# VH-VL binders against Probable molybdopterin adenylyltransferase (moaB), part 3

Target 1, 163 residues: Probable molybdopterin adenylyltransferase (moaB), of Methanocaldococcus jannaschii (q57631)
Amino acid sequence: MHKRIKNIKYAVVTVSDSRYNDLIKGKEVDDKSGKLLKKELNAKVYTIIPDNKNMIKGIVEHIVEFFDVDCIVFTGGTGIAERDVTVEALKEIIEKELDGFKIIFQKLSYEEVGFSAMLSRAMAGIYKGKIIYALPGSVNACRTALKIIKEETGHILGHLREG

## First folded at step 4 (VH-VL)

Design v28 (from r7w with heavy chain Y105W, light chain L97R; framework fv_recibokibart)
Fold by ESMFold2-Fast, scan of step 4:
Structure v28 (fold): chain C 163 residues (1-163), chain A 122 residues (1-122), chain B 108 residues (1-108)
Amino acid sequence: as target 1 above (163 residues)
Amino acid sequence: QVQLVQSGAEVKKPGASVKVSCKASGYTFTGYYMHWAKQAPGQGLEWIGEINPNSGGTNYNQKFQGRVTMTRDTSISTAYMELSRLRSDDTAVYYCARELDWGDWEGWFDPWGQGTLVTVSS
Amino acid sequence: QIVLTQSPGTLSLSPGERATLSCRASQSVSSSYLHWYQQKPGQAPRLWIYGASSRATGIPDRFSGSGSGTDFTLTISRLEPEDFATYYCQQYGSSPRTFGQGTKLEIK
């Protein structure tokens, strides 16, 4: 079996029209999920972008090309509303979806919130040797996902590097 | 079963400080943000700030100009709000409330504490 | 800061009538971040609608919430005596969190 990779380098991207608007106007940004993910994953790359398919795809390309990271974690824009396009954008570029991630995330979510878990859309996939996660925007959804991410990302990377 | 119980009414002199407690039960205290709100007599609700009970990190409404401090004690599942340099217009009912969230939906408050009346008078 | 303006400030109606309460934001707020509370005199506020349209546990189906962008509405299809209270909208889209000034439903 492949060894787990240690010292994983994460990028965190928050997807939010309102937070992005605050950011570009120089206002203090209230980004609880992004801050939680940045701290818990020791992410060296962190930014906020709007709910826009081209911006989501573009930031993936930019991060992959210019930053030394192993994994990109998106939070926000995964709901069922028309403006929520994170899952749709990422599905257009990912090479392989890690279906197990969304199944395990939904199971853990169901244990916490019951049938409301039906409305949570999380995903993970592989792009250019990197792992990409898309998480719902709430702090508790991010906490649930962190349980999976912290345990499994190194294992997934081990398989990618050796196989 | 999930409930927030606040400390009793306080009467303070102008210039004094008051510290209101909010004891949580029936849920994992460190898993949810706690908010504080002010309601002056006959007025609406005003947000004071929030605390992450896990980290102790806080975010305050600028209107309270460094007069507010929020803390917590995880060993007894209790949050505190201290308001200093009290003025007559600080006379109000102060509420604590738990923040809930899920998916892309965030920031609704349930439950609320019963409220603590703080009266500032000479 | 986002200012929430509720209208009317006071709404006088009789039981059996339809009530429509408005909440208008000074800038766009995601429906995911707009919530409604009911408050009766001497009591703490109680969660009523979250995410603009989802009823909290135990809230009767005569209550409905709707809206997006800057315009949100709380509707009561047929008022019961228990529904006369003050209703507050609240946004979580940015800090500081803000409440509307409230709409007081009173018996005519």
Scores: ipSAE 0.368, ipTM 0.793, lowest interface PAE 3.2, mean pLDDT 90

Design v29 (from r7w with heavy chain G31D, light chain S95R; framework fv_recibokibart)
Fold by ESMFold2-Fast, scan of step 4:
Structure v29 (fold): chain C 163 residues (1-163), chain A 122 residues (1-122), chain B 108 residues (1-108)
Amino acid sequence: as target 1 above (163 residues)
Amino acid sequence: QVQLVQSGAEVKKPGASVKVSCKASGYTFTDYYMHWAKQAPGQGLEWIGEINPNSGGTNYNQKFQGRVTMTRDTSISTAYMELSRLRSDDTAVYYCARELDWGDYEGWFDPWGQGTLVTVSS
Amino acid sequence: QIVLTQSPGTLSLSPGERATLSCRASQSVSSSYLHWYQQKPGQAPRLWIYGASSRATGIPDRFSGSGSGTDFTLTISRLEPEDFATYYCQQYGSRPLTFGQGTKLEIK
């Protein structure tokens, strides 16, 4: 049995062209999902970036290098549209995928929204001893994912740090 | 059954205030944003603003800023919209609506309240 | 603000015909944030299509939505009598949230 890590340090990253555009123009940003994740995970690192594969990969490297975090949670850009590149970007850098996360997330999603759950492309993976989650952009999807994240992240980190 | 039930029609004089209620049932009231929209006679829909029933935080359309106040009472799952300094062009049906989202899709309204007719006449 | 322009303003057709309703945005809107509502006289609007192309629960398969960027379309393949109503598009891409002016679908 592995020890569950306590006091997990989270970073939250919202992926959204429209929210990023509002941010750089100094407008008030309506980031309901990012704010929910930041609050629920007590994240000390929070930012908004555009739907751009290189920016997504770059922010992971930046956070890993300069911030003391255990886990990075992305929200947004996980849909099936051409601009939705969060899953694609993260798959290029992760060392191992946690396939069980996607299965459990889909099961919980199906219980809430039926067959529309097929359109959700949630992902989790390991990179440089850290856990990376990619969640759909909606508040409801983030709320569903938080049930898994809060329960399991410490357990996963325990396994990573023992072998 | 998920339902929004609004208060009844009101007739007000110019300069008065009106407060419309929207009672939610069949879902967790604090989990979903509530929006308000205006529809003048024979016209289309106009967004007034939104409230987070959990926090009480609000965002208003600048056109109504300074005249509109949105509040809620979580103990009775009811949202309120108060419009002050009423003018003749505030005569309209006012709707409340629940915001839904799923996956990467966000910001559609389902259900809508039945509407409240507010008539401003001198 | 993002202005949504619907065309035509009024569309006069007969049952059995195909209807094509346009919604054009003044700036690009993610398809994830473009929604359609149906409204009949004396009634509240009802969700019809969300995320540009996903039918709401109970909406017949003769209705389809499509589009991206600034151009969105609602298509009804074979009109039924109950389909004659006003249709509104709505965007969630930026505040203030906005609706199109509506397309009134009326019996010829």
Scores: ipSAE 0.406, ipTM 0.820, lowest interface PAE 3.5, mean pLDDT 91

Design v3 (from r7w with heavy chain T30D, light chain G51Y; framework fv_recibokibart)
Fold by ESMFold2-Fast, scan of step 4:
Structure v3 (fold): chain C 163 residues (1-163), chain A 122 residues (1-122), chain B 108 residues (1-108)
Amino acid sequence: as target 1 above (163 residues)
Amino acid sequence: QVQLVQSGAEVKKPGASVKVSCKASGYTFDGYYMHWAKQAPGQGLEWIGEINPNSGGTNYNQKFQGRVTMTRDTSISTAYMELSRLRSDDTAVYYCARELDWGDYEGWFDPWGQGTLVTVSS
Amino acid sequence: QIVLTQSPGTLSLSPGERATLSCRASQSVSSSYLHWYQQKPGQAPRLWIYYASSRATGIPDRFSGSGSGTDFTLTISRLEPEDFATYYCQQYGSSPLTFGQGTKLEIK
């Protein structure tokens, strides 16, 4: 049996070309999903990056090496368009995928929005002893994912750190 | 089970104000933006504005700015649109609609309220 | 303000025929932000197609949406009597949100 880990430290990363461009130009950025996740998870780290595979992989390495976090939550870039590369980037680096997350997330999504749930490609995986979630960019998809994340991340970390 | 129910038809005189209600049920009211649209007799749809029920923040079409006010009461899951200084060309059916989003896609409206006919006549 | 121009304004066809409804934007709109609604007289609009090509729940597969940039199309492969209605396109890419003027599909 494993212990549920308490006081989980989160990083939140919003993936958005348009929001990133506004950020680097010093404009006010309206990041509803990122701000929701940051507040609900009391995230230690929060940033916005563009829809770029190398930047997504690079920010994971940067956070893992330089910040004391247990879990990284991405929002955005999980759609089916060519520019949506969050899932593809993370699949290149994760050691193990937690496919139960996407199944449960899609079930809850279907209950909320019906067949529109097919529009999202949420995932979770393990990398260097940390949990990485990739969530859709919408506020409501993030609210749905938060139900799972808040309940189960401590259990997953307990299993991960056992042995 | 998800539905929007609007208040009944109104007849107003020029210069008066009208306040239309839109009661939501079957979903988390403060989780979705609410929009309002106008449809004059025999005409198409015209967007009036939006409200974030969680924050109360609003954004209005410039054409209606200064005459429209959108509010909500989260305790009864109801949104309101008030239009002031009514004139004859405000005669129209007014609709509320929930903005749905999913994944990285947004901005489609489902469901719509049944509509409220506002008639402005002297 | 993005102007959406629908053509034709009225389309007169018979059941069994193919219908092609066009929506042209005055500037580029992502397909993710282009949606279609059906409205029958005395009724509220109903979501029909979202993000240019995805059918809403319960919409028959004879309906298809396509397009990108400034040119979008709603196609009905074989008209049924219940399909005669007004169809509106809508963009969400830029404020103010705008609708096309509508294409009225009527029985010939």
Scores: ipSAE 0.016, ipTM 0.619, lowest interface PAE 6.1, mean pLDDT 88

Design v30 (from r7w with heavy chain G31Y, light chain S31Y; framework fv_recibokibart)
Fold by ESMFold2-Fast, scan of step 4:
Structure v30 (fold): chain C 163 residues (1-163), chain A 122 residues (1-122), chain B 108 residues (1-108)
Amino acid sequence: as target 1 above (163 residues)
Amino acid sequence: QVQLVQSGAEVKKPGASVKVSCKASGYTFTYYYMHWAKQAPGQGLEWIGEINPNSGGTNYNQKFQGRVTMTRDTSISTAYMELSRLRSDDTAVYYCARELDWGDYEGWFDPWGQGTLVTVSS
Amino acid sequence: QIVLTQSPGTLSLSPGERATLSCRASQSVSYSYLHWYQQKPGQAPRLWIYGASSRATGIPDRFSGSGSGTDFTLTISRLEPEDFATYYCQQYGSSPLTFGQGTKLEIK
């Protein structure tokens, strides 16, 4: 407990072509997962971007440079379809992957949805002293991930900054 | 065993109200949206609306707006749909269904309740 | 609202034949949030395919779903007697949620 960082500052980024298209056109956007994450993590930074590798990498650099955050949480674009590029984009920039997150998340997901969990690709990694999570886009996948994120993010940051 | 069990058949006069119940078991009731759908005799399915059992928030199909009210009781894991000012064309089987999500996908219904036949006649 | 049009309305085939059921949307369905349900007379609908192409638990591998955007297809490679039922597509791309009118698969 003494190794944990308190008052973690989160950014939340929803990855969604259709929601981004609606947003840029001034339409109302129903982003259930992004809203859940923003509320549960008390995130001060929130945005929606398209399923685009350069936009994903660019928003990480922008947030790291211009905003005071400890952790960036992505939701969406983690499936196995060609358009799902969140994991691929983040793997190009992260310095170290936290493989344990994926394993624990898949274990919890299997308990909820059985073998369908095999098609989810969640990840976590370290970039420039920040933690980056990539979560599936569904509300319940985010709810499952929040159990891990809320308990462990402060501990990981403690090691990162004092180790 | 995930299951939705609905209340029994109702016969109502025009102008009356009907309240159908849907009791959930085998899962955490507050984690999943509940939907209601109408199926008139020999016809297809029509979406009525949804309720978030955690918040109590609802969204209704505009076609039923003003006549439908969805509620829930988390202490007994039960959702309710009340339809008021009944007309003969409200005669239908009414279904509740749990919305599932998985990974990056959402919005499919599993399971469905067995259905409740509501007959509106004089 | 997104209108889902299923074709044909009725498909008469024999066991052993291939069935192809179409569902066409009036506008693009985001993320392939299109799902299929099977319904037999006197029964509730049952989830069959979700996310355009994923079979629900317990659904035989002779069933497959495909498509994206506005055009979706449910294919049954070799009909069994128990497959004769009405199939409905449903979209979750925008509110209000909508179903197709159904394709009734009946024995010839």
Scores: ipSAE 0.030, ipTM 0.663, lowest interface PAE 6.5, mean pLDDT 88

Design v34 (from r7w with heavy chain G57Y, light chain S94R; framework fv_recibokibart)
Fold by ESMFold2-Fast, scan of step 4:
Structure v34 (fold): chain C 163 residues (1-163), chain A 122 residues (1-122), chain B 108 residues (1-108)
Amino acid sequence: as target 1 above (163 residues)
Amino acid sequence: QVQLVQSGAEVKKPGASVKVSCKASGYTFTGYYMHWAKQAPGQGLEWIGEINPNSGYTNYNQKFQGRVTMTRDTSISTAYMELSRLRSDDTAVYYCARELDWGDYEGWFDPWGQGTLVTVSS
Amino acid sequence: QIVLTQSPGTLSLSPGERATLSCRASQSVSSSYLHWYQQKPGQAPRLWIYGASSRATGIPDRFSGSGSGTDFTLTISRLEPEDFATYYCQQYGRSPLTFGQGTKLEIK
């Protein structure tokens, strides 16, 4: 018998200095990846934050404490540049990493773009009974990750909540 | 072979409208945004706007807002750009181009269509 | 809107020389959103460098891109005859998307 949680509640968080700066100044924000994830995952919790470790860790704590969600999906800030701190921030707080997600994501990525798949990082992990995904900022990377997320998140939650 | 093939050259009178087509082949048409750009004779490139072939969402450069309409037909993998109330300064080569992205890198164009010359003259 | 200013407007050099093409943005642009195209007369533009520094498929290693913030550079270490063309930078950081006015690289 495989447990699979239905009706998963998602939060989506876009990590982007430029989009955040526009948001706080009241400008129109073009967030293609965040919009795609919000729509495809039916997420009712959505925000944009800057490329800042404390803000990333802080938003996780805030969402976990105050919102009824099962899974948090980050997009952006996963590259190799100095400003890209999403993976580093999340590794400081996650309790267990789901290494299989990274492996499968990179395999699918390689099938699409060859060795340039190495230019960005993705991860998944467990924190306080919830799943956290960190995805690259591009629309195509998010589409690739959605194939895994939609198929497996309920299964992972079923195992996590077993006891 | 990934390619974009555009319709042929057009000659129009001022005040008329023109509709340029861009037929995609060799990839999943609905998986990628399509952009349109203008290049007047001897000048540089100017962005007109974009369309999501999957959803039909469009976003236009404000300079062309009210005169440009972008559409697509997914059954024949073809995007269209219609420009109305033509003026002499609309004389230009018009290009379609596919947007690519990967990882945290996004918004480059490959391939481009061969271009469509639109001449507006009395 | 972000204005991209390319300099020089025209660069006259001989084969074998080094070329340095500048693109300056009126506002900061992530390197992930800055791209370069080559265009020859009568032809469509062709992707050359994406994400400020990544060569497109088939582009020779004598071409390199660099830069961040507002200042970006395309460098050709040793010019070949086929390299003489117009080069455009393009930003994707903010709508409307914009191109530089182009740098025409011509044979001296």
Scores: ipSAE 0.018, ipTM 0.671, lowest interface PAE 7.0, mean pLDDT 89

Design v35 (from r7w with heavy chain N52D, light chain S28D; framework fv_recibokibart)
Fold by ESMFold2-Fast, scan of step 4:
Structure v35 (fold): chain C 163 residues (1-163), chain A 122 residues (1-122), chain B 108 residues (1-108)
Amino acid sequence: as target 1 above (163 residues)
Amino acid sequence: QVQLVQSGAEVKKPGASVKVSCKASGYTFTGYYMHWAKQAPGQGLEWIGEIDPNSGGTNYNQKFQGRVTMTRDTSISTAYMELSRLRSDDTAVYYCARELDWGDYEGWFDPWGQGTLVTVSS
Amino acid sequence: QIVLTQSPGTLSLSPGERATLSCRASQDVSSSYLHWYQQKPGQAPRLWIYGASSRATGIPDRFSGSGSGTDFTLTISRLEPEDFATYYCQQYGSSPLTFGQGTKLEIK
């Protein structure tokens, strides 16, 4: 029914206090998940920010306003600790949540790690005609999410542009 | 059962090279980083480096950079560590280990290989 | 590089006693990146605690891990004979990955 959009333009944002602090001090940062996502999605934009609600919301606005991207993928800050605010920040701005992403991601995670998957808080949603994903910080969580993202992002964008 | 099986003990002369293998079974080999660690007799553990079996990308501890090379063969689920220009202080047990992660937690090792004793003597 | 200092280097205790093993980092390490291993002579290390406080599968509940920032602790509430081994902490917060020098638990 809808044409699958091809050549999707991605931005990747790593959320990590420790990696951000190393970055601003001029140190080499070993961001495995960010590097994996950047490479696998051929991301046009990549940055690291701290675990801060205002910076998460601010970077979304900045990317949407100034960069030609279709999709923003966050990794990190999705745990249950007080400093983990990625999901909370994004829920304040998203227009519609894609609940199916969370359900499918949790199912795939459960197959890998059992009941510990209950503490994973991945999400996806729509903001200003763009898709936003929030993924856990681990490499394997990102690999699991990439299976869904690569298959479905173009389809979701097709529906968005039709409607 | 998830298992890592390493090659047998080696005796080498100073200046030679040694290549240790680590064969994985019971899990998707390309899904997990593989690490290598050194343990000299009576000493603690020292990290040598890591390889992504999916991409072949590596990252080495600077102390070993220039002397260590990590590779893998995905067709037989086997990782390799080659250490060149061997010195007497390279005498040690060398371990491979699978990195696990979950959610925002990363970088613990399970399982470990049984270890390979490399003896460097003239 | 992040240096992990374990103390004491050797801890001599009897079965039934409480053991407290310290791991101090030279800079802050997220608890999610601090792990503990047990190693017995002639054997490979075995995962014991991951993420500072989560017991690995099959590890008895007499073992607990705690800590944040630079100070981490592994506690054994009541030592059993099979617990006498060397314990290593490990950090994943910064490259190169590092291990502590180990704490050897030995029978008094």
Scores: ipSAE 0.429, ipTM 0.810, lowest interface PAE 2.5, mean pLDDT 90

Design v36 (from r7w with heavy chain N52Y, light chain S95Y; framework fv_recibokibart)
Fold by ESMFold2-Fast, scan of step 4:
Structure v36 (fold): chain C 163 residues (1-163), chain A 122 residues (1-122), chain B 108 residues (1-108)
Amino acid sequence: as target 1 above (163 residues)
Amino acid sequence: QVQLVQSGAEVKKPGASVKVSCKASGYTFTGYYMHWAKQAPGQGLEWIGEIYPNSGGTNYNQKFQGRVTMTRDTSISTAYMELSRLRSDDTAVYYCARELDWGDYEGWFDPWGQGTLVTVSS
Amino acid sequence: QIVLTQSPGTLSLSPGERATLSCRASQSVSSSYLHWYQQKPGQAPRLWIYGASSRATGIPDRFSGSGSGTDFTLTISRLEPEDFATYYCQQYGSYPLTFGQGTKLEIK
């Protein structure tokens, strides 16, 4: 029935003002979540950007246009603080939100960290035939999301590309 | 040591079903696609289908669609292939195999199970 | 479906000789998705070459793979006694996944 997409090609983008500032100063950056995602997803593309709506939207367009990827995974900038704009930026460009992702992610997060799960937002959506995930910046949250991403991304792409 | 161990030989009558098992060890079972292939006596290999053990999602060769069902039990790292409404031309060795990828290369099978001979005879 | 045609069906040679095995696809297949397996009687297939040209772990350097598009080749520069077996090509580029019918290397 469904054509499954095999061996998904990922891009990973870390959103962090402090890490970006360290990067542009030529300092070594300790990006544990980005490193985990890059390794676990064998990411084709990896970069760090600041917590800025235009840069988040711009990097999506750049990756979609210039790199052969099926999925973009963001980590960081998903909290409830005013500076946390990853979810807001992505909502401005995504064509369809995959609401089920945030529900399942929060359920799994609650099982692992209790009520603290309420303080972080995750989302997934479709843009130009690609899946975009936005994950909290913590290593533990990324580990939780990887359970869903590894299981479902190929299936979602299969449905999407069949019509 | 990465290994796939299959269930033993089966003799079935036409019209019966057979369920072959493939137990994985030495790697993360849920992280890799498992494939099944058929080899009739003196013939080459024929792809039956695949299962992703993490989700249970399957894709079957149209030739076997409607007669084949692939499942898994993640608690014991075991994949299953059930073939129903058996015919004489289903007599074959059935193999399970793990799919691997690395860098730019995708979709080779390593290791393979030792094979399960299924004989369909009246 | 992509049909893989292997030639010759049987190749009779002596140890020390060069073997060239062909695999032709009915439509273009990325080299990244073409793989070769060796099978001896009574045994399961074993990965031999992946991605058209990359030797699997432990495979001697006398084996080489090449090709792109629709035409792929497995070459054995100097046959050893243990190399006599059936070799299958396999494509991963399109469903259903398919194998060639095999080339049997036999001692002359």
Scores: ipSAE 0.000, ipTM 0.484, lowest interface PAE 17.7, mean pLDDT 86

Design v37 (from r7w with heavy chain N59K, light chain S94Y; framework fv_recibokibart)
Fold by ESMFold2-Fast, scan of step 4:
Structure v37 (fold): chain C 163 residues (1-163), chain A 122 residues (1-122), chain B 108 residues (1-108)
Amino acid sequence: as target 1 above (163 residues)
Amino acid sequence: QVQLVQSGAEVKKPGASVKVSCKASGYTFTGYYMHWAKQAPGQGLEWIGEINPNSGGTKYNQKFQGRVTMTRDTSISTAYMELSRLRSDDTAVYYCARELDWGDYEGWFDPWGQGTLVTVSS
Amino acid sequence: QIVLTQSPGTLSLSPGERATLSCRASQSVSSSYLHWYQQKPGQAPRLWIYGASSRATGIPDRFSGSGSGTDFTLTISRLEPEDFATYYCQQYGYSPLTFGQGTKLEIK
């Protein structure tokens, strides 16, 4: 019998070269997906980083070590282009992958956009007792993923922490 | 099925204001951003701005900031663009368009309204 | 703001020929944010290619998009009479959103 964890603490990380470059130049940044996720998940931590494997892995380590969060949600950099490295970076550190997330997300995505769903690679996995999600960068993909995340993250954490 | 229908052509004098409407049908109006673009005669497309029909939040191209106002009425699934202090170089076809996105692909427009010709002349 | 430069401005070809349309950005744009539209005189633009290479619904196989960084290309392998139109590229990576000036494809 596993108990669902309540009051989950989230961190949100947007992965985007263009948004990050605007941010460091002091320009106004329009991060629709990141702001949606931050609001919907009441995220304690929010930042924007570039499409860079070392920075993705580094931010995970930083958040895990210095912030009281249960779950980290990435948005962006999950496509098939060479610059899209979020999934690749996370696969290098993830201890266990939650394959069911990918399957359910792609099924829901197919219902929204048909075969274009093949071009996005969402994933979820476990790292140091925390859940990490990687979501596509678009607002509608994030809305779809939020249905799964809000429903299941507490249940997954309950299983992970059952002893 | 999914379509955007715009209001008819307008003739205005310099200094006047014009308000163009864009009525959406066949989809959830509040689920998608709406954009407006300008096309002067024989010229290309120029982005004016966007509105989130759910929140009413807007973002405008700096070139039009201070003269453009975008609004919507969710009860009739209609978006509006008002352009004030009209000049002769505002003569153009104005289009509304729905933003689509999915996965890591963002910011393409489908469908587009049929366009509204605004002529500014004395 | 990002400038998209399309070349050539006008391309005069005959049906059956191959057309190659270029769109160059003033700085790097993600392929995920580069889109193409077709516009015929008196009509609204129509989505043609999104994400640099994905054909919109109903667009024939003879159309293909490619490119990354600053250089993007729309190719029509064998022109049909209905393909003669103006094509615009568009970027979503940077505010304000911008379009190229267009390439007019006309019958020779």
Scores: ipSAE 0.241, ipTM 0.767, lowest interface PAE 4.2, mean pLDDT 90

